# VHH binders against q9p7d3: the designs that were tried, part 11

Target 1, 295 residues: q9p7d3
Amino acid sequence: MSVITQAQEIPTVAANPDFNYEGDPIIIQLCDRDTVFELSRDQLLGLPESILMCLFPRGLLLDYEIQECQLTQRPLIFQTADFDPSLLQYILNYFQMAENRTANDEIALSPPPPSFPGKCGIILLKEDIEFFILPPISPTTNIAIEVSPNDLLKLKQRVAQRLLQQKKIFDCLHLENSTSEGSAEKNLVRMLCYSGFHEDDEWKRRIQEPHRACITSVTLTNLDFSADQGPVSDPEYFPVYHKLLLFWQKPARKCWWDSSTSITYNGIEFATWVRRVWTLELAVLGANTYETAAV
Below, E stands for the ipSAE of ESMFold2; O stands for the ipSAE of OpenDDE; V2 stands for 0.75 times the mean of E and O plus 0.25 times the DockQ between their complexes.

## First folded at step 1 (VHH)

Design s03 (framework vhh_6fv0_2; at its last look DockQ between E and O 0.02; V2 from the best seeds 0.00; counts 0 for: pae E 16.9 > 2, SAP .679 > .668, placed apart)
Fold by OpenDDE, look of step 2:
Structure s03 (fold): chain B 295 residues (1-295), chain A 123 residues (1-123)
Amino acid sequence: as target 1 above (295 residues)
Amino acid sequence: QVQLQESGGGLVQPGGSLRLSCAASGFTFSSYAMYWVRQAPEKGLEWVSTISGSGGSTYYKDSVKGRFTVSRDNAKNTLYLQMNSLKPEDAAQYYCAKSPYDWLTEGYYFDLRGQGTQVTVSS
């Protein structure tokens, strides 16, 4: 198993600074696959960069022809995206909820981050799984057993189903943790647990991508250092906090491969290779790309 | 060297019957499960039936259940497929295939097959 940690700079998804956004809020009609979302510019730009990159891999261009919404008489911008609508809905709802709570001071950071007093942090953890099925080698021919496309599809479906049933976030890391104390994986889990995750947490959303041997999962949590171990009881509190701040508008990615999954189909065992990519990002409510640039 | 040779294909009308044979050589026939697979024009290979080495267990694709019967004569190293009530959708090149493992008595795979025999179903 090779674990690769990559810090990738994700291109900033920003609106055209020359575009006049003054007046009535611009409504963005986002056609995401077969679902239409309506959201404000600020809502959209308030999303984690990693999500924006998924929605708009080419960037978000708002300097195109604005149409007037006949119903609201507001400027309407039409955009398209290719992202699972259920994931997007989950994310949007979560952020909306967090904003509402923040407005009521219910989820304020305690203690407030030094750099962002009064702001609320949300941690995004996303997993992308790509899996490959390897036919066994025939002992007679020493060649991989031939599988029809149709059967291969069925195999992929079965693997996908198995992966979808694996709902615990950290299960995939436990195998590594069991063998190496103090491993990078263990540290990651620890960090996340300090931030508000629990060791037994499950993915809030886990879906199969259409027409792809890929599983995408997302979970959001409020940045909370008051979890069971508390900042007072653990000397690593402060260091963890600083580490998390590094992920603000700078998503971190961790990639590793494993072959722990196998599937038996019609009496034949097929090995699978799974590539897991985790994306971790800290979003701060009220702090968008523009504020990031100012800091 | 493993050799498989299918025969018995032909042209039949819908509702007709055919019996396919597969002559096997180059391995201990009775030790291996055998398969029938087929490939229709512009379609991929699909599994049709499996029979265990001893002949005690048989498996069928759902669409052929009740119509097709797989059997084997281990003394003659021959695999059979009796096909009754043939339908146009059964038209394909039919292949017999050998299990890659002597312990694999269930399931199917598509390697180690013969040249095939053509089954045509037409009115």
Scores: ipSAE 0.000, ipTM 0.233, lowest interface PAE 11.8, mean pLDDT 77
Fold by ESMFold2, look of step 2:
Structure s03 (fold): chain B 295 residues (1-295), chain A 123 residues (1-123)
Amino acid sequence: as target 1 above (295 residues)
Amino acid sequence: QVQLQESGGGLVQPGGSLRLSCAASGFTFSSYAMYWVRQAPEKGLEWVSTISGSGGSTYYKDSVKGRFTVSRDNAKNTLYLQMNSLKPEDAAQYYCAKSPYDWLTEGYYFDLRGQGTQVTVSS
């Protein structure tokens, strides 16, 4: 069983909407990596809230820090928590391409209705896996077998490779085994597939974190307004984008333990346990970013 | 140091019931997910059940779902497994385990189990 929760109610990166900033690009330096990213203020503020929470888990008073750097003539360099640079680059590229399309008034595949609060929607789905390897108890000593550090690394890598091969986004929910059509998992997948996902979609990015038993996966897709559920006159009608607006700047999380994956190494079977966290968020380009709820 | 002590095992007929207990000390019990695992002779370690630190979420291996119930009493630092409708295939040494999770990779591998308690099912 899993729980879906909403994230914090205030923005992770605080900005002053009246602040006038012109000058050098903002430099984001990923913790413990040699990778930096150059961003405008608007590019940084435009990232999904769930991604900003990963980068700045303690928050960032952005415009205050910019002003302090200007007064003290320090470079605009902000260190973040650790985050995989290939994932961040994928996200930044995706949003830059979407911004370029809307800025140039290019024909959108499924233009939004007038009641949608922006020019396009982008759905973020993210999976964070933590896995655990538990050595068996020796029948001769009744104590867990000792595994060398080198063997432990090989075990972790082998488990990670098997999890990485599970590339289809929705397979981990085991929908074919559910007898209830109304399950929360089936409803979630149905909503996503009506909004731009397909049942056989694979993660666009899926990576193992170095030196941790963690796998992170991200897929971004454009919100598809052409696939509605029935006409407006239907009393049970609820267009998909209305459901997704609940997650605009308010990412939802689903946490659960999955069935273990056993692995044999040197004739010994090791149990594994997998904890999965999904994060779902809607980003809206060309929107008023300080009003997110129907009050 | 972390200490886990299992008890409550024994010999039971097929279809019978047992209640296992696990007394925990040396760590903040309510902060960690706890596990029941089992090992049959000449078999590897098998996950059975998990319970969240608060006790609000429970998970079970498919073969025991509906028959086994995991619970915890955080005031008494005790983990429980109620096993009903026992089958010969459930016979094993049962262990409680503290979550092996640690953000540091080295914490993922160490002995997080007690000495275990034997469950024997005879027909």
Scores: ipSAE 0.000, ipTM 0.190, lowest interface PAE 16.9, mean pLDDT 75
Fold by ESMFold2-Fast, scan of step 1:
Structure s03 (fold): chain B 295 residues (1-295), chain A 123 residues (1-123)
Amino acid sequence: as target 1 above (295 residues)
Amino acid sequence: QVQLQESGGGLVQPGGSLRLSCAASGFTFSSYAMYWVRQAPEKGLEWVSTISGSGGSTYYKDSVKGRFTVSRDNAKNTLYLQMNSLKPEDAAQYYCAKSPYDWLTEGYYFDLRGQGTQVTVSS
């Protein structure tokens, strides 16, 4: 079981006992939203690594050693990547619930196996896109057309903008009706939808890395292990769901190249090669989903 | 490029009031928390106030609580600091600053892009 529940791997500088932030809240502000969350240091460090990676894709610098007094008498404010406020609230409520239960039970909760009903889970789907622009080859010289650095930058910006406009999670799969590969992709979509995703779901976060030909996308959903809460209208829900739990007990990955995109710039067509990597992660939490949502 | 321009400072007597403004450009203003920071002559830089991107959360240095009010107009890309009951100890050059987007690469430092606006309190 590869469940990430601790923040120890987040890059931090060595803790300095002369810097005391215990009196100041850590404020998280969601980048593309007006939502703010006030957290204790313990609440932040208690979040699963997968969630921290979603909020801080470039890492979180805690207890940074400074020689000036700029941080004195101010709250620490961190700008996060875009994130669904309701999902973040659900996650924070879960950990608040876990803390309360631990205090009452005098025992820290351990993540259960996914097969145990009544436990909460989070399914994280991450997409890493690396894109390359291929200049056309001249038919007369059999040599690639040269592109200036400034024109290459503009091309990269246009490709990135087009890729960022692909908001729906499953658009990139280019589903086909008759091939075995298309069948496998349709089955993957069906399995993900049975776990809590919807066919029309959009990426919760979708950003381009500055000065890189790379885009990262993240979405997550709540996984309810209660058999009583499965869709009554779908008799196949439980078999497919159970198969997905077995598949997702460790990180799963789908990697492919997408050459279907082309860009026209200054009257010249450029082929775009897009390498897409999907990573699936299951984080299993100890509390019941209904108790978490009721807080 | 990020640009910040402070204004509204001046000379007032103790107990007087001033309203400072900070005009921002070059970034999505509403997505960032903003700070007011001051530097008195011969003294170090000190934090005064913070406001969240939406304006829904505000924070103040203990010595200015109840006297200063920070606000923002996201439609105008402008940050404000209403200063009431001014004291001689409030005399300083006032700067606005943007919260960093990425603490790993930008660090925990105030990014002072403007010239600031001077506040003088004397009889």
Scores: ipSAE 0.006, ipTM 0.379, lowest interface PAE 9.1, mean pLDDT 66
ESMFold2 (binder alone), look of step 2: mean pLDDT 82; pTM 0.842

Design s04 (framework vhh_6fv0_2)
Fold by ESMFold2-Fast, scan of step 1:
Structure s04 (fold): chain B 295 residues (1-295), chain A 123 residues (1-123)
Amino acid sequence: as target 1 above (295 residues)
Amino acid sequence: QVQLQESGGGLVQPGGSLRLSCAASGFTFDDYAMYWVRQAPEKGLEWVSTISGSGGSTYYKDSVKGRFTVSRDNAKNTLYLQMNSLKPEDAAQYYCAKLYESGWDYPLEMDVRGQGTQVTVSS
């Protein structure tokens, strides 16, 4: 059977339209890093909710209120949870590119439906991998095999490298284990592929955290509003983007476990315990980017 | 002193079922993830299944998924492995073992394995 659990709904980050940072930059500083980002209010609030939740686990509104209450001097500086700087920069660049395309490339892009005039859609897929190495038990002494701290670090690096070699996005869904065309995994892949992804797509960015046994992967694609799954004459027909909006109105999570990865080190086989979390989000860009409902 | 005692092994025909038990003592059972490993004659140790301390998360080797179910009764300090649709390839000595839940720091010197229970699958 599939190891994929039902999609889990994650809490949304509160957006405050009264921030009103006209002309004032917002500075965010990543926790445990020296990296800072300078953003406009609209750029910050236009980020996917999954990313905002990662950056502001207490909520963006609460952080703003705390700084105002403390009479903080401008520009306002928000302290975030830890996040990889190159991954955040990639996301910001992608959204900026999409905003510019919406403004300037009316003919080159698929026309948006009447419900989304002048807007652009982006699909974000984020993966968090957390892995653990299971200590092998000696058959002769019946005691766990001891590993030096240095060897343990090398083992963790080798496990991370093995996981990073799994480059294709959809390989981890084990589609070969789904016998029905109506399987949830196959339907999800079909919806995503008709919406802008390809079945053989690889992760666009993958970061191994230097001090944790974890990998963060992200991929983004422009939503293809022209995508169509059924005959145009079918009165029950809905384009794929409408199905995505109905199915994934909020960021949704799938969480499952994979233990198929093992590694041999100094002649000893180590099994792994891998927790994989997928977060999928559809963002519709334009004048009302801070709105959370997409119907 | 940490002790683990496996039981429930035996001889079954292909397609049969067995339920293994592991009685734990000498530590706070619900603080630790537990796992099952097996070793066939003249082969290496093979990880089979893991269960978190609370029992809320379970993990399986691909070849046993859908056939084996790991569970635990924290009130009785007992770990279980329900094995269905047994195959000749499942014949092995089965052991339970203790694992810390932390991924970066696990006290290898405190991890122990029981004496094991033998599973034999014959035609």
Scores: ipSAE 0.000, ipTM 0.131, lowest interface PAE 20.6, mean pLDDT 67

Design s05 (framework vhh_6fv0_2)
Fold by ESMFold2-Fast, scan of step 1:
Structure s05 (fold): chain B 295 residues (1-295), chain A 122 residues (1-122)
Amino acid sequence: as target 1 above (295 residues)
Amino acid sequence: QVQLQESGGGLVQPGGSLRLSCAASGFTFSSYAMYWVRQAPEKGLEWVSTISWSGGSTYYKDSVKGRFTVSRDNAKNTLYLQMNSLKPEDAAQYYCAKDYLPTEWSDYFQHRGQGTQVTVSS
């Protein structure tokens, strides 16, 4: 059974006097107002910090809101910023399934390391793309080529399609162009692969906004506690969970520009500037659920 | 690099037995639950069995309960599947998989080996 319920209609009637605001579902209304999620308090607070920041860019005073609802006896409904419903559902389902296994006293599929007693880890990798199309310069006149608004829209759609066809997570790092085995990009990929990712992994959810020239991609994996042993040949190995505790106490972000993508439209080649922002976050499940989003 | 190497498959008559092995490397084998999954030519991938990190808990697909036994040797980083009373419908490519919790099809098989073929015919 899913712990996520998408409500068809948002309650507008005053709260029942018997309504338990701490025990009843919290209603999350996405910016479109047609999409609603019903979450438990623990489920909402257990969301990764990076996701909570996207949903509530001005912050969320949940304990205060619950107290106010208890005093006024009104339904607890939160309005969010614009967010894709399928992406939110993917994240909620992943965390709910992991929590079901972690909370089971009869079944411990994997033991937590001593640094994470009674807990399990989930790594979120999120990519935000914003792309810009560069007007080409005519080789004959040395003047920038002008594109009609209709052609610009079609060109944006083609760029988005090309970027979405790059399905593998690490393709955007262009590792084949690096001659150094100790490059920052190769070290990041090694660390993520020690953490539970595979070099051939693909993005699990991708959302496109053609008019805004934006793409959001997300993948989740269970933290590989075997990373604590490391390979014998790596003299600078440092356990991943220690790195996450010391260096990624909050969502870690990496931003770079990728100019490797170009599109041919009506015989003309258009270069692009692609701004890529990676967000890496460890969410720790178990005994301290309310503190999980802060790691 | 996570590596899983299956072995022990082959041709067997209905009612026969086979023992599959999976040699694991590149991760702390004793810290992870392990899975046996299979794929027949006309079917999708099917979960067959799960064993917890310690070997203390085992789970089976209903159609193989009482016939198959999963076990592990954490000292040797090896997973086993003892298959008894084999039926024609058990014929498939068998894979050893490392995954904590499958959230969807592709996630379930993110880390699996090359597989070993089991053929059951008279």
Scores: ipSAE 0.000, ipTM 0.187, lowest interface PAE 16.9, mean pLDDT 70

Design s06 (framework vhh_6fv0_2)
Fold by ESMFold2-Fast, scan of step 1:
Structure s06 (fold): chain B 295 residues (1-295), chain A 124 residues (1-124)
Amino acid sequence: as target 1 above (295 residues)
Amino acid sequence: QVQLQESGGGLVQPGGSLRLSCAASGFTFSSYAMYWVRQAPEKGLEWVSTISGSGGSTYYKDSVKGRFTVSRDNAKNTLYLQMNSLKPEDAAQYYCATEVYSYDWGTEYYFDSRGQGTQVTVSS
């Protein structure tokens, strides 16, 4: 039996004299880990949307009135989804340093493009992998070789381990197969490198989803709005930023299938189809706010 | 369990066209991506195209882009591959394939119940 009401009832609770939402820290506890982080409300809400979605897939309501009605504990503790503690610490340190730098020394920051004057930023790259195992088809019967559910699970684990060994961000682009500097793959690498990444950069986080044939990888860097460290006469500086945005708005350029990976199990070679989706988030920071451009 | 039955293959001259069909049963067709793969004599299995469950996303092997079109009719549980401007290198046994999720062991590719495929021969 369910009773449906047209109005939401929020219970009224007695005020907690020891609780002050204005100055109290927020404690974040990572799921399945004995790791906690202490943040201000402003620091938490100032994080890019992609990071907040990774930490709180079900959403997080931080309205003071709602917290006062439902939560009277001190300190306020939130459970997150599972996340790499080192990556989260890096993200938090980066935003804290960016905020302090904006407040204390704006003139030390690289000059941004005209569309982002006085701003600094972050570029976040996410890779979603879904992989599929194709059992070989017998030439005699034209029927796929039978694979038990247990053997299929072992095959998925071995494929995932092989894919996780690809530590560098750009390994999946097979740059050695490109015949010119003008190739689409080399242009993508150039755009990302001018934006702050380096060709030897590694994924900061790679996690296999245990119930699916999926891997999620993320990395981030400072968004470089300036060519001051490179040739200032480079005509690619401003076009590269705009080309990066246009390139990432084209689905065919950021989603591809890779069939080059195979795995051998019990002497039989299994073909693997890997679907890769790259998503780019650009976050432009300024004082106590940020502006996000997702492509 | 899944059942897949391919049809529509035959002998065609270079530059000709064929339309392949795959009738699917035993699973919720519209919830799963479908694949076309081919195998020529003395060659390995080769991926040709993929279509998402909704039909909103399609992908192709570079050598067939612009010549082949994959589509699906979810009301009829049928997958199609329209092949135009056929070349001798396209001659192969063509198969359709899908994946089925298992609650006990996760994602599984069931190829054990599919048909014999359909043969495409390109000869002048």
Scores: ipSAE 0.000, ipTM 0.108, lowest interface PAE 22.3, mean pLDDT 64

Design s07 (framework vhh_6fv0_2)
Fold by ESMFold2-Fast, scan of step 1:
Structure s07 (fold): chain B 295 residues (1-295), chain A 124 residues (1-124)
Amino acid sequence: as target 1 above (295 residues)
Amino acid sequence: QVQLQESGGGLVQPGGSLRLSCAASGFTFSSYEMYWVRQAPEKGLEWVSTISGSGGSTYYKDSVKGRFTVSRDNAKNTLYLQMNSLKPEDAAQYYCAKPGLYDEWFSPYGMDVRGQGTQVTVSS
């Protein structure tokens, strides 16, 4: 018997005349909070991909969701994964104001929106975590031990669950084993914290993609250039925003490989690699200057 | 910026020996355990060996234990892999790796590894 794929059909039901599914705004509700946001379709789809993936970790098929609401005669209310309401409001305001300013002046590099007075900036970055399983060589056959693709996926999911059981997101970097203040590990964590992560962030708030065995997250920070200036007469002092510009210089990504995890399958220990990749999505820096990262 | 540069690969007959080197820069080399990993075409990445930051502890894949020896010279920021009694199944691209990377280097076989690697071919 061959494998059969069947397309799902959307049943047709009369629309509720009290709802305008073409003109009404889309309402997004953050997880189980009472906080809601009203967005146009263009505003929702115009959000950075990293934000959309955090809000809708299983993906968002907007036209399909609208048709489902129409068929069930329900308002356009979409429930999202958990997200900070103040952060989402900030993002929405930022992009709306940036869009309006672009319409007003397209020649000169625009200053940051009024919500970012003076020398403010914004950094948005995305974290992707992916899992790799390394089969050992059998001592009797001298060939790699075979693992089915389905079992390999289950093993990756098990590694993800072990990672999520760690107390803090940086436990896997083994900061406690570092003996140097100038270590690459400590510098990476410090720069990530400047970019909006916190050392006490917990895995419990991260989202796992169901089909890819990946964990994704996003962080956003507002840079106060005035607070970070320090004494200009000290040539060794470099304000945080300049350090971040150098750190996230092209290519706008950083990677950490953690090989400390292992898992057992049929009594055999498999080495595992956890790959954490941080990618700069957007940087807007300075009063009259901005730079966008490559997509 | 973290840099890892592998060298010492080449063509060798079965039973032969090769010594691989990895020159490291841009980080405090002695503070990190280091790894040797390898990948043959169409196969997944295989862990080969680990050495502690001090060089006091070493670990090996069972199939290479007794044939391969990992070592390091922290004064020269260099990692080594002495490979003896090479077998056809040892033929692969060999990479040195660090648990943390500043930049991504992408392997065509689906693993991001710092450094270009060095090719080991075992042929009669």
Scores: ipSAE 0.000, ipTM 0.125, lowest interface PAE 19.2, mean pLDDT 65

Design s08 (framework vhh_6fv0_2)
Fold by ESMFold2-Fast, scan of step 1:
Structure s08 (fold): chain B 295 residues (1-295), chain A 124 residues (1-124)
Amino acid sequence: as target 1 above (295 residues)
Amino acid sequence: QVQLQESGGGLVQPGGSLRLSCAASGFTFSSYAMYWVRQAPEKGLEWVSTISGSGGSTYYKDSVKGRFTVSRDNAKNTLYLQMNSLKPEDAAQYYCAKDIYGWDSSEPLYFDYRGQGTQVTVSS
């Protein structure tokens, strides 16, 4: 597989540039970073909506932005919100790999559903973790135990390391503690496995944000069209992949709190409150125009 | 087996109110988000409201915001929809639906089970 899209330093612009607004690639510059990414229009519009919303929180009107660049005689360089460049590079590489595989080895990707002839589906699962360290209270004085700023930083780094060691996607659901086969957690796992994930799958990319008590994790898989079992008694039966398409028309989100993580530092046990947000989205590969993406 | 039974529909004049109920059985009710959906004659199924398993999050179709309130009683396995200031456009068969996947969403996703429905008619 060849990598066509990669992170680059900001290009040096000539004093008298001759811009081709119809054919030049779009350069996206991550907020306040020297890292830029060069994308075709199809690559940009083909990104999962969850990623596009992160990069362009105020929305992206591609035709309007191009016209503004042309009218103001500036290159096609779009400023984005802040985003981890390594994570974006991973996402772009995966999509490029999947697109190349579709063109050269159709068997390597699930066949497109009838409503998307010539296109393949990718399921993206993103986890955003925000964690808080709870100050322990002295049993003798009922006063919170004081932690220096330097020790607090070390505590945050240790909590992040502990969370990053949860390599499997489903470790955070603690399925071993579920007493019912019909639990929400087990149904979530079944749905994700129908989509193409496996119970033993691991996060493909995990990044701790610098200077924050935050971790972003992402994993991707091809949509699995083999799981077409549906409820047999349903008179309005839809194949599983049709149900998934309806489910994944827009990003689906689930948010919960996890207090199961604790760490010991200087002989004292610190409890942690972890806020987990899962975002799940279907990205369909193929000819993506602005109008197609807007519908 | 999953069973959902709606009730509380009827005939009201524009501006009137109705309270719909859905009795659920055959699954752990509190573990699933629940939906209210409706279907008017000659029209497709339309989402109305979502409530999370705990009841802590609620979502509404724009046209019913401020007029409809969804709630649930997990101890009684019952879902409710309080409908105020009813409009002729609200006339439809209303269905209670279970989220098969356990996701909570501001935009409802596919559901696999629904009841037989309860009819709401709004006419002067």
Scores: ipSAE 0.000, ipTM 0.165, lowest interface PAE 14.6, mean pLDDT 72

Design s09 (framework vhh_6fv0_2)
Fold by ESMFold2-Fast, scan of step 1:
Structure s09 (fold): chain B 295 residues (1-295), chain A 125 residues (1-125)
Amino acid sequence: as target 1 above (295 residues)
Amino acid sequence: QVQLQESGGGLVQPGGSLRLSCAASGFTFSDYAMYWVRQAPEKGLEWVSTISGSGGSTYYKDSVKGRFTVSRDNAKNTLYLQMNSLKPEDAAQYYCVKETYEFWTDSGYSYFDYRGQGTQVTVSS
């Protein structure tokens, strides 16, 4: 279950003197940004799988892409999903220092952003969005209207495009028009924001497929509310960490359904449902350890 | 292909009971968690209940806890929702949904997880 996969059937290409496959850097360019990072192959593969999933949500056939670049005499430049440049720099510095640490060395991390003056943890929040199209029942045959797979795909593309047109990622939750159960919607949005999303986040920087979307967010959180640091398992010393784990442990809080929209195609109105599923991973950065918990 | 068929809805008085069923085909039923979701007029789709593939774990929306019980019969590929002490607020179209494996690519998506029209539950005196 690796995020980075290798194409096993592709033979090793002949050596090219204009390109050093084993020594030339891999350049990653953050989506929709001019920011680039230079990594060795070992540095890239040494990153935690969770970070690699955020950078390459569709996976990466690393050996195949390297061989293709060598054959076409192109630099090794890979576009990633959207990512905070300052956060990526912090993560890269941490793992660079951890890799070079001796038994007597302390890990010297770049200072956290001013918004987090205390000790930091990394929150990785992934959202998967799936689209469901329900054809209406024909009054003539009393059977659901058959839709070809190609037409169904086109309908799902229109639902995805409509989400982009809403601008903000929480517009579909109708916070102002919620019933008595709207407190659950508002609480969910608050916890998602606590976990790395922002109420003003826009769809335009999110990866979308014709019939699904994947959104990832990585953020820093302050895990240290006390001067005396106990183990991570102690909620008195890591209240934010435990609050997030407690909230996200329940499957009921890991998904949301929206059916507030419909799509008209060739004069027929199709009901649509959107399922949003959240996965949270918490990583604690300590002087001597990197620990993760997924919920 | 995946096919789900809901049944068991109807008209019931407040305080009454109904048992909903969902017949599943086209996949290994016991390998997937199943969900019950509902939609009332002029409201969004609401999650109601979840049951794990083995049936060993169940979860409920706070407003239905103690009144609804989800269960499954893996030998019959059937999902159930026993609804007791029904309230007017429970009136809705009810749907069953199959869990999809987490794939970050589009090739893993099932195009027909919602093939039925659901089953209508009406609560009136």
Scores: ipSAE 0.000, ipTM 0.151, lowest interface PAE 17.6, mean pLDDT 66

